VH-VL binders against Cytochrome c oxidase assembly factor 8 (COA8). Designs and how they scored, part 60

Target 1, 167 residues: Cytochrome c oxidase assembly factor 8 (COA8), of Homo sapiens (Human) (q96il0)
Amino acid sequence: APERGAERRDTAPSGVSRFCPPRKSCHDWIGPPDKYSNLRPVHFYIPENESPLEQKLRKLRQETQEWNQQFWANQNLTFSKEKEEFIHSRLKTKGLGLRTESGQKATLNAEEMADFYKEFLSKNFQKHMYYNRDWYKRNFAITFFMGKVALERIWNKLKQKQKKRSN

## First folded at step 21 (VH-VL)

Design nl5 (from nk10 with heavy chain L104I)
Fold by ESMFold2, look of step 21:
Order: structure tokens, then C-alpha cells, then sequence
Structure nl5 (fold): chain C 167 residues (1-167), chain A 122 residues (1-122), chain B 111 residues (1-111)
């Protein structure tokens, strides 16, 4: 689950704010929050002479980002839909309309809404446990390959220095 | 050419064991999750088991949990299914399927083998 | 032993459109997992037809299209041809089973 609340919070509506990294950038870029997941996508740099190890790391990161974005986009939509259905159901059983006398959308008090939050968290506990386990497995693989790439780059740098000194 | 070739099927008595193999070629086998899918004669597709690229994630259908063991040898580009305590309902054509992703659950099956037939009968 | 529900069969005349439904549950399609479609001709292995709800792999004719809404996905064949006579299976991931589930299968007949 994100540290912040489960409500959908779109800071940059789709279709209006379309991030595009510089054409010749040699760096990864972090874009604006995705409308549905609220996660910031990484736009990966692909060097011209990417090693097989570097390519595998990039693919692992890309796959994990897509997986993570899909999970939270789906959870945010489900939360929003079930919240509105819960409110509508409880208002109906209380004999209340969907709007107040002032015309504003009717809501439930904090005590009534606490029942929804408890039910949602309980219903999704196992799903989130599996998500957390899978998240750690994916990120362990990514971290392992980040280390291998770092060692590969150090080794190449040392070989180049050795050749220059001997030549 | 991307190819998957299953082998090791045959006729076997109930309660016995059988080991299936799947040989992969034409792609970087170690970068993809792999799956077994079976199809009983005249029936639909049933997912049996899957294994992540590094064997760190393994899952089984409830119908085979505790009896079947999936494994892979990335050095030999091979996927395996050890099938113990076989039952008549395990009779099926067994397919090897390549996942499009490293891990189970976020991809699809983009390459299939032709299958190897397993018949469990007295 | 969960399955995605498909009609047992659908039929159409050449040139017509047919639609195959695929209904899942809250632990698979209803959780927003992608739906993939496979075509299987008699005696052959399945072949990927649609991935990610609506993406056509190279070599799949554009008369095949897919969509998803709620717990239901749909495959549409908009210009039915004799070669489309086959079995069709949908597939989704199920988080509660920690595994893949296939649909019950649909036999498409070209009249």
C-alpha cells in the first residue's frame, strides 16, 4: 500500500500533461504521477553500447515498474468504486437520499466510514501480503543486478587504466 | 526460430511417477518465466505450474500441489515437471509455454510447444 | 480450481462479427489483471491471439480485437473467415490462487 491515503489523487490529468524526456538525454528521468496509480514512472535511458548485463537490469526495472503501476492503479479504482457503493448502500438502508437539503452529496460520518475502511483492509489483507512479498523478490533481483553492473563498470574502468599506463 | 519441445510422456499406471522435459531454443531462456499447461482429451486448457526466470517464484494449481514439482536448468535451456502419485485425472496432453516476463503473473504465454501425451491407466 | 466463464460455442456466417465473452471474479479480471486470448485449431497447440486485453501480436489479423470492462473481457472477430473456426480461450492471473486461470473455452463455428 502507498504511505499516503488510498483515495485517488490525480495531480496531473492525462491528456493535458504529457511528459517527454529530452531527445538526447543520457539519464533516466522521473515523470509526473500517473493518473491512476499515482506512481511516478521512470523513463529509462538506453545507452548505444548497453551490455547484456545492463540490458537485463533495465528490463527487470521496466517490468517491475509496470507491475507496480498496474497493481496500484487497480487498487485505487477498486477502492473508489467500493467506497461509493458502501456509502450508497448505507444511505439507502437509513432511508436517506443521496443529496442533502442543500443539494450537496450526502456522506457518512467518520464512525460509519470506519466500517468501510476496516472491511476494505480486511478483504485485501492477503492480496497486499502477496504484493509485499513479490515486491521484495523483484527488488532483491534488481539490487543484485545493480551490484553486478557496478562491478562490471569498475572492472572495465580499471582495465582501461591498465592499458593506458602500459601503452 | 523460437521453439519449445516437450518429451517424457507415455503410458503409466496410477500411483507411479513420470518426468517431463521441455527443451528451449532460439531465445534467451534464462530471462523468462516458464509454465506447464495441460489439456485432457476433449477438454479445455488447465494451467498446471509456473516458475520464474531464477526459480525464486514457483506456483502450482491446487489439483497438483504436493504431487508435482516444477524445475528448470538455465544452463541446459530446459524446463522439467516431476509428476508423482499420478492419477487418472492427470491424463492429458502437457504443453510447455514461454512467459513474456521474468516473473509469474504480469505476462502472457507467447510461445507454446506441441505437447507430450501422458496417459494414466490401469 | 477457478475458471473464467466463456460461452460453450458461438457461430456466424462468413463476413459477420462474433463476440466471445470471458467472465471472471474479483480475484482475477475483477482485480484488474490483463486478459489474454489464445486460438487453438484441432490437433494443434494454442497460439497467442491477443495480449494485454487488446494488443495483437505480429501476424494476427486486425479483424481480431479485444476489450475488458469490470469482470468481463470480450474477443471480437469482425470479419469471420473459414480459418477462424477453432477453440478460443481467455486467460488471466488470479492473485488468490497465485496462478493462471483459463476460460472454459469457446468453439467458434463458421456457417
Amino acid sequence: as target 1 above (167 residues)
Amino acid sequence: EVQLVESGGGLVQPGRSLRLSCAASGFTFEDYAMNWVRQAPGKGLEWVSGISWNSGDISYADSVQGRFTISRDNGKNSLYLQMNSLRAEDTALYFCAKDSRFFIGSGHFDVWGQGTMVTVSS
Amino acid sequence: QSELTQPRSVSGSPGQSVTISCTGSSSNIGSGYDVHWYQQHPGKAPKLLISGNSNRPSGVPDRFSGSKSGNTASLTISGLQAEDEADYYCQSYDWSLEGWVFGTGTDVTVL
Scores: ipSAE 0.719, ipTM 0.885, lowest interface PAE 0.8, mean pLDDT 87
Fold by OpenDDE, look of step 21:
Structure nl5 (fold): chain C 167 residues (1-167), chain A 122 residues (1-122), chain B 111 residues (1-111)
Amino acid sequence: as target 1 above (167 residues)
Amino acid sequence: EVQLVESGGGLVQPGRSLRLSCAASGFTFEDYAMNWVRQAPGKGLEWVSGISWNSGDISYADSVQGRFTISRDNGKNSLYLQMNSLRAEDTALYFCAKDSRFFIGSGHFDVWGQGTMVTVSS
Amino acid sequence: QSELTQPRSVSGSPGQSVTISCTGSSSNIGSGYDVHWYQQHPGKAPKLLISGNSNRPSGVPDRFSGSKSGNTASLTISGLQAEDEADYYCQSYDWSLEGWVFGTGTDVTVL
């Protein structure tokens, strides 16, 4: 009997999708949805003359992105696992196999699945509340620094225009 | 060189207050969350408190909640822990620990101080 | 429980492999938060050994490896050396506590 290879439970690799933008890109690039989080990763552009404010903004954005990717990747894995366990448990209780007579994966009806969704949402409610709070905190900080960077850029442009007028 | 130096430890009586300080150098202090971790003599590590880079997020362990106050001065590259209503169980070596990230909970502690000893005894 | 569970002690002979387990709950390791590992020699501050379940900082030997599965993380020390005698702590974030949690610590002895 061939040893059923232990299904390597795909731990969500902490690897941000290795989407590599073109080397000559002067813009942020959006990658395809990550297979675990379903979030599209952004590759942030690094200017040659990045200011300290721009750098801080970029780092804040990057950290927040990684935080979001990790949260949703893990949440989706947990959801999928618990869903499968729920289905298996209910089928077993009904005396049903995991596969139908036609060889298809046995499923539960919409009403039974509604119970799962309700329970899952209830169980994770507090976690989602904390996530949302932290999401707002992070994005507020990012938005604030976006404003600062915008002002810095305006100021630098004005200084350059003044220098050109004096020469 | 990246360095954290704790100070302010000492012998105090129960119910008294003490303020710990941590001086940071060699990195951009305002870009990282900071933490206090303590270790009672012959015991394991216990996280005490954390503060985000901008002080917008603060968290405490249940054991110190309502008694301790974490704060930071980014202009002075300094972290503080005000400890009030000290108890015998607060006797520990207190470490300052730098987070690898801006916010609490998304990084790891990549730099540690040598610690400052707090002894609470009658 | 506010602490991650580790074995109290692990021992091995030089050149052997030892594994330290770190068991958490659904609010920390089981929720998908990363596990970090620290090494602490007697009278010294903790040092980061492993970050993000399996990442080794610069200067950490390749004989140290981390893994995570379910609610349990593991630190493996292969080719045990005398200098590896220390306390080892796992760490994770707990969303329900809104704080960091450490393991109970493991004393590694080289026989």
Scores: ipSAE 0.862, ipTM 0.947, lowest interface PAE 0.6, mean pLDDT 93
Fold by OpenDDE, last read:
Structure nl5 (fold): chain C 167 residues (1-167), chain A 122 residues (1-122), chain B 111 residues (1-111)
Amino acid sequence: as target 1 above (167 residues)
Amino acid sequence: EVQLVESGGGLVQPGRSLRLSCAASGFTFEDYAMNWVRQAPGKGLEWVSGISWNSGDISYADSVQGRFTISRDNGKNSLYLQMNSLRAEDTALYFCAKDSRFFIGSGHFDVWGQGTMVTVSS
Amino acid sequence: QSELTQPRSVSGSPGQSVTISCTGSSSNIGSGYDVHWYQQHPGKAPKLLISGNSNRPSGVPDRFSGSKSGNTASLTISGLQAEDEADYYCQSYDWSLEGWVFGTGTDVTVL
């Protein structure tokens, strides 16, 4: 019997979406949904003359994005794993096999699955509360720096206009 | 060169207070979370406290909660640890550690100071 | 648990490979938080050895490698050298504590 190679449960590679924006793009790009997190990554544009404020904003956005990607990738994996374990456990308790007579994967009814979802949400409630709190804090900081960058850009445009009028 | 220099350690009696300082140089201090980590003599590393880049997030280990206060002055590139109600168990070498990220929990400690020794003894 | 579990000591001969395990819980490593590794020589400050489970910073030899699976991370030192004699600590973030947790530490001895 050929030893079924233990499927190396590939740790979700930090799947930097292989999506490469066009080299000449001066805009942020939104990639396809990540396989694990289901979040669409943003590829941030880096201006040639990026200001320190713009750089800080970009770094804050990048870190927050990575944080979100990691959180949801891991949460989705945990959910999938626990769901499968729940299904297997319930089927076993019912004396049912993992496959139906037709060879299809045995499933639980909607009521039984509702119990799983309720339990999962209850178990992860605190974790989600912390995530939501931190999400707001991070996004508030980002929004604040977006405002600062906007003001800086306005100021720089005004200075350039004044210099052009003086020459 | 990126450097962290701790100061303020010394011998103190139980119940007294001490304030540690960490001077940062060679990097944009306001862009990183900062941490205190301690090591009792002949023991392992223990995380004590962390503060985010803007002081918006602060966390403490249970062992120091309510007794220690972490703070930072980004204008002075300085991290502080106010230690109140010191106990014998607080005797340790205290390291200042730079996080690689803005926020606590999303990075790693990429730079460490040499530490400052705190001895709590009667 | 406030600490990640490591073996107290690991020993090997020069040129051998040694592995240090770091076991966490569902609130840290098991929740998918990254594991970082630090090396500490006697009387020195800790030094970052591995970040993000498997990333080596500049200046860290390629004989050091990290991995993570489930609730357990591993540091492997291939081709053990005398200079590798040190204490090694794993680290992860614990969401339930809202703080960092270190491993109990492993003393690596080169025989």
Scores: ipSAE 0.872, ipTM 0.952, lowest interface PAE 0.5, mean pLDDT 93
Fold by OpenDDE, fold request of step 22:
Structure nl5 (fold): chain C 167 residues (1-167), chain A 122 residues (1-122), chain B 111 residues (1-111)
Amino acid sequence: as target 1 above (167 residues)
Amino acid sequence: EVQLVESGGGLVQPGRSLRLSCAASGFTFEDYAMNWVRQAPGKGLEWVSGISWNSGDISYADSVQGRFTISRDNGKNSLYLQMNSLRAEDTALYFCAKDSRFFIGSGHFDVWGQGTMVTVSS
Amino acid sequence: QSELTQPRSVSGSPGQSVTISCTGSSSNIGSGYDVHWYQQHPGKAPKLLISGNSNRPSGVPDRFSGSKSGNTASLTISGLQAEDEADYYCQSYDWSLEGWVFGTGTDVTVL
């Protein structure tokens, strides 16, 4: 039976880890680190009487989380791929095999790897600058809406207290 | 029903200005980034400009940078494209396109208008 | 490159399978940004066909499938039908341009 070559899914599945929080939880949950991004996903609680403002905040947080997960998953994959290619290329240039005599994966020394890291960081500098800028913008918006939601909740609590005093 | 309706297209001379409008309905307009995409006659699609849900992020294609201005009025559910210093190469059908996300770059265009024709000729 | 590269035209007989390639660069598809596909019939607005490399929106037939590997995405139309005759465009985000990029478009003809 011909071994169906496992098509290496080189694309990180956009699937947020389907960590299902307990059904009765009234809180946000933090999942385990994602295998590609290494970021811990947050499972956002959805209240039964979610206000439009709370919903918008939740959606902003969800989108920002997905954006972060996708960015780092792809960046980590790219890094790993380019690192491996660099190692292979350098070993080949040195006339060394991909495996040592002991059968271990051949590695480069710290100085050679430092060159790779420097080159990778230099190549991705602009991309990381844009990411950082956008990260701050997104989180600023989220923080602003967190403040709005907090004020809305305070106001609603005050109205409920007034209604209870009048009855 | 989710709908986008473009308007403001027409015939203009080179160097003149034109303002396009897109009226959105059937969805919460302030929760989505919006885009302009154009298509020259018999040509492919070209992204022109995008604006985030709160206008905090704006981007332009190099071909229109410094000449076009994208803006939105969330209270009116409207998207605008101010086009200045129009050129013959700006002749195209201009589509309004809704993003699936708040911010540009992380979504896709899930709703399109029918387009408004802009013709720049002497 | 400011555009994603597509074949100019693809043709097939009814019931055949055709594939459209979309090749990007390290600043878009190769950076791991998702690829979206649009179908455009003559004189009509584009319609979303595939989102996020392989996701089919509601109302899109299952004969349409998308995939992505490296800097190349592919749209496959299985069981080609006369109604599939249209222009197809891929789309991705380019971080270096801070904007969206479309493919050059592919004209699909049914023979």
Scores: ipSAE 0.873, ipTM 0.952, lowest interface PAE 0.5, mean pLDDT 93

Design nl6 (from nk10 with heavy chain S106Q)
Fold by OpenDDE, fold request of step 22:
Structure nl6 (fold): chain C 167 residues (1-167), chain A 122 residues (1-122), chain B 111 residues (1-111)
Amino acid sequence: as target 1 above (167 residues)
Amino acid sequence: EVQLVESGGGLVQPGRSLRLSCAASGFTFEDYAMNWVRQAPGKGLEWVSGISWNSGDISYADSVQGRFTISRDNGKNSLYLQMNSLRAEDTALYFCAKDSRFFLGQGHFDVWGQGTMVTVSS
Amino acid sequence: QSELTQPRSVSGSPGQSVTISCTGSSSNIGSGYDVHWYQQHPGKAPKLLISGNSNRPSGVPDRFSGSKSGNTASLTISGLQAEDEADYYCQSYDWSLEGWVFGTGTDVTVL
């Protein structure tokens, strides 16, 4: 049987979560954790009479979610790859095989892995700093628009109450 | 129709200033990051600067950092590039490019203007 | 590096397939940022050809395809036509520069 070459999916496909919220739901839904990013996607509700402000808020949230998903999917992939490379390199240096005598995947001890984690964090420190900065900026904008939408909704409710009193 | 129209290019001497403008139409301008890209005669594309939808994020290429200022007026659907201390190497066709996203670095450039020529010569 | 590396030129006969490579670094393509491709005809503005590594916008022929692996992206033009003669640029975002980076450009000629 020809060994189906493991297509090394080197890129996390932008996996559309297969989670479909109930059609009659008027709320945002949280899906299961994404297999690459480990983040739970939010399925945003789209009202039939979505205001332009609500739409913009939704789009900002969606884009930010996609940004987060992509960042962590890629980061996790990079982490996994570098971790595996580190393990392989260290095992090779020790003259150890990739498998134990019992046929299990050879692992490094906690101390050796701590070195990897430290190095990985150090290497990615600047990237994480930029991510955190941008995360705050994005979420600040979203929060601001959430406030605007809330005010719009209050205003619309007040107008409706006034019309009902005048009739 | 989605359109970007650059203006403000011309012939200037080194050390002078020039302001480019880009007029956007056919889309909700305030929902997209905007960029300037330049192309020197017979050369490749060079990203110059980008600005997020709300001007919260601004970035510059190292080649123009400290000399150029990107800005936008969402009420006028306009993007600007203030170019100070112009150099001969700034001679290029300057394109306005629309990002597909609100924020920088996440989208792609889906709409381009025709460009405005900036020539810096003595 | 402030630019993505592309071959200077690629040539092919009509009906042939040509591939343009775009090599980045760990701060752009290698960090998982998407690669976009643009086509530019002489005297024209660039046009989006491929977005998000492999997505074709409407109106782009199916003979254009994009892929990405590791630090390298590729644009393949299958069934090369005379109208495909143009400059092609890859683009990605560099997190370390906090900016977009273009490839050096590839001149595609149809022989």
Scores: ipSAE 0.874, ipTM 0.953, lowest interface PAE 0.6, mean pLDDT 93
Fold by ESMFold2, fold request of step 22:
Structure nl6 (fold): chain C 167 residues (1-167), chain A 122 residues (1-122), chain B 111 residues (1-111)
Amino acid sequence: as target 1 above (167 residues)
Amino acid sequence: EVQLVESGGGLVQPGRSLRLSCAASGFTFEDYAMNWVRQAPGKGLEWVSGISWNSGDISYADSVQGRFTISRDNGKNSLYLQMNSLRAEDTALYFCAKDSRFFLGQGHFDVWGQGTMVTVSS
Amino acid sequence: QSELTQPRSVSGSPGQSVTISCTGSSSNIGSGYDVHWYQQHPGKAPKLLISGNSNRPSGVPDRFSGSKSGNTASLTISGLQAEDEADYYCQSYDWSLEGWVFGTGTDVTVL
């Protein structure tokens, strides 16, 4: 129905950018990018008759989302902090202030900033390799349980169809 | 209701092996990572090893890597620690700890056993 | 192996507030990993006190609070009581070690 799209767009609280799924939704929802992680959160639907397999899958997905959100939120904050520190230290070495004559933050040119980007990438290389490994481990498990849930639902539908034909 | 019971501790000579067990009850064991933590007499806590819910992610402290092997049997609700090439510095009370998460690295240890004592001396 | 640094001991009279610091490195607390706190009475197993920097599990009194800033976390016990006399450990994850690290431990004494 058209309310599905309108409810997603219209559920944000006044004055702040927030996402609130419609009350009667029977589906997972994808929200706007998180301020800190830049990742779009999934708001998971919890059915009243959730099976043990469905519950495990939902919990695996929730945990992985939280893990992913935390990692990128922390990396984005670290990036911003280290970028400012790098700029400050290079301006100090050049004998320049932290502010221009107009009061704006002083910056470095693109060639100077390239040193920062290379340093940040090399410093975080191993951490990101561990993140990628862990990401695959988590998502393999999730995909496996998505398959199990799908088969469970197909079996239940066939059983219900068989009962309807018998009665 | 939720319980962890360690066993298998004892007195052994250096270079020998010992296997610890942890029996879990009162929760869905296969939904949580599990950890071993040790405490030498009069000393602080030291994390030893952890294993994810499905055994797909295993990690060891540097001090035990290559000598200790963590494993679990989700069918028996049991966690194990095989300790080979034991040294005097491995002497400690060994705790089994339930992680709050499926995977290592983000959770906390919300349930602990009472521990089993391992003494390594010549 | 790296440890999180805590003061060896802190003390206070009943009703006073005490604060325990926990300082890590860029590979653990400094990378934004949560800090958890455990209480251990003599001869007993550790018990979870604070999770996720500041969350109190069910059954933990309101007088326990936690916070984190930069490489440092803090546990505050407001309104110190006799039963709070115990050892306290912080804990965080360290990505470079691929494992958990505990603090050095703090002995809290109620005078």
Scores: ipSAE 0.723, ipTM 0.887, lowest interface PAE 0.9, mean pLDDT 87
Fold by ESMFold2, fold request of step 22:
Structure nl6 (fold): chain C 167 residues (1-167), chain A 122 residues (1-122), chain B 111 residues (1-111)
Amino acid sequence: as target 1 above (167 residues)
Amino acid sequence: EVQLVESGGGLVQPGRSLRLSCAASGFTFEDYAMNWVRQAPGKGLEWVSGISWNSGDISYADSVQGRFTISRDNGKNSLYLQMNSLRAEDTALYFCAKDSRFFLGQGHFDVWGQGTMVTVSS
Amino acid sequence: QSELTQPRSVSGSPGQSVTISCTGSSSNIGSGYDVHWYQQHPGKAPKLLISGNSNRPSGVPDRFSGSKSGNTASLTISGLQAEDEADYYCQSYDWSLEGWVFGTGTDVTVL
């Protein structure tokens, strides 16, 4: 997904708000990062004169976006949950409470946390290998159909050139 | 009307082969993944194999890996299951199921055939 | 071969509610994969009942509802009717098997 220059300054939190494209837009829109996946969703334009080939491409892209959003939303939640469980377990082993005397959430230093990151990556290695393989399979198909749509549009432009000369 | 019609089942001795077919109609077959699901007599459902819309992604249950081959012909709106080295435990009613998605893994099976019975017995 | 765990049977009187549980593992439901539900009457093919944990396809009565939390999904039939007597299967994807897994099945009896 391309980033537009104006969008690079959208760091402000939006909480529960959802992005809505303009009602009369004739273009796909890139929304703000999803709360759970941190991925920017595409809001697809559906023209009234969408060709069968354009429709298939849009559906392939929509499905792949949903797949990708779900994967990373779930992985981010799993990461957060397992991180807290790791911290909780290590604090108990050290005989420490879950909160400091000031009431702040107790944590581990960066060296101690490195064990968590290594364990998480190792545990999820095979899952991420399957994700990467599937990502490439999906994007190869999408790229192929993007080429087919581009050729269809070139052909239609040539037909419009023929109509213009006959007027 | 969206329909799936399985064929090719029958009685076969262990170690032999069968080829199941599934004829699809009433939808754009090439836009969807397809699956085979079986049900042994008196038992529950077991997923057997799936194939993506373009045959670029194929997966098998461990119980059939290396013995069964799924394929499709989008020009004929047909799904196939080549079953080699059949065993008694492969005895089941085999259903063809339409996936709701192009690729495997996130869809559901929104249309089912009536099934074709495969019996493996000596 | 992995499968999702369901109770073997549940029963209820007409008009009452029944709930069917579906418990998976960290490689399927626990990884956040959706749960789908199918209804199968005797001698018939399965029919989609609930997709995406809680979505009812058109034509499915609103007395059917689904939910998911953690490693467990639930199907609830409110206002049980005679035609609801059937087998019910849950389904999810399992990344470690690279394939679909079905639940063990639940026989719903209307008394």
Scores: ipSAE 0.727, ipTM 0.888, lowest interface PAE 0.9, mean pLDDT 87
Fold by OpenDDE, look of step 21:
Structure nl6 (fold): chain C 167 residues (1-167), chain A 122 residues (1-122), chain B 111 residues (1-111)
Amino acid sequence: as target 1 above (167 residues)
Amino acid sequence: EVQLVESGGGLVQPGRSLRLSCAASGFTFEDYAMNWVRQAPGKGLEWVSGISWNSGDISYADSVQGRFTISRDNGKNSLYLQMNSLRAEDTALYFCAKDSRFFLGQGHFDVWGQGTMVTVSS
Amino acid sequence: QSELTQPRSVSGSPGQSVTISCTGSSSNIGSGYDVHWYQQHPGKAPKLLISGNSNRPSGVPDRFSGSKSGNTASLTISGLQAEDEADYYCQSYDWSLEGWVFGTGTDVTVL
């Protein structure tokens, strides 16, 4: 009897999509959706003369992105797992097998699944509230630093123009 | 060298207040969340409080909620813990711990101080 | 529960492998938060041993390895050495508490 290989429960690898933008790119790149989070990762451009403010902004953006990726990857995995457990439990209670006579995966009807969705949303309500709160805090900080960087760039451009006029 | 140095520990009576300080050096202090962790004599580690890089997020353990106040001065590279209404169970070595991230809950504690001892006794 | 559950003590002979378990709940490890491990020698501050379930910082020997499955994380020390005698703590974040949680700690003794 072939040893049924233990299905390595795919722990969401912290694997940032290995999408490598072209080396000569001067822009942020958006990768394909991550298979776990379904979020598109952004590869942030690093200027050769990155200011400390620009660097801090980039790091804040990167950390926030990683935070979002991790949250949704784990949430999606939890959802999928609990959904499957619910289906299996319900089928068992009905005296139904996991597969139909035609060999297809047995499914529950929309009404039965509605109970699962309601329960799942209720159970995760607080978690989502905290996520949303933290999302706003992070994005507010990022937006604030985007403004600072924009002002710094404007100032630097003005200084360069003044220096060119004096020569 | 990255270093954290705690101070302000000592012997105090129950109900009194104490302020701990942590001086940070060797890294950009304002880019990291900071934490206080305590260890009672012969006991395990207990997280006490955390503060984000910009003080926008502050959290406390239930055991100290309403009594302790965490704060930071990024200009002085300093972390503080104001401890009010001290109890005997607050007797511990208090560590300052640097987070690896800006915000709480995503990083790990990559740098620790040597700790400052707080003893609450009658 | 505000703490992650660890065995109180683990012992092994030099050269053996020992494993420390860290069991959490659906609000911390089971919710997908990473597990970190710290080593603490007597009279010393904790030192980061493993970050992000399995990542070793520079200077940590390869005999230390971390894993995570479900609500449980594990630290494995292979080729146990006398210098590995210490307390070991797991750590995770709990979203329901909005705070960090440590394990109860495990005393590792080298026989």
Scores: ipSAE 0.851, ipTM 0.942, lowest interface PAE 0.6, mean pLDDT 93

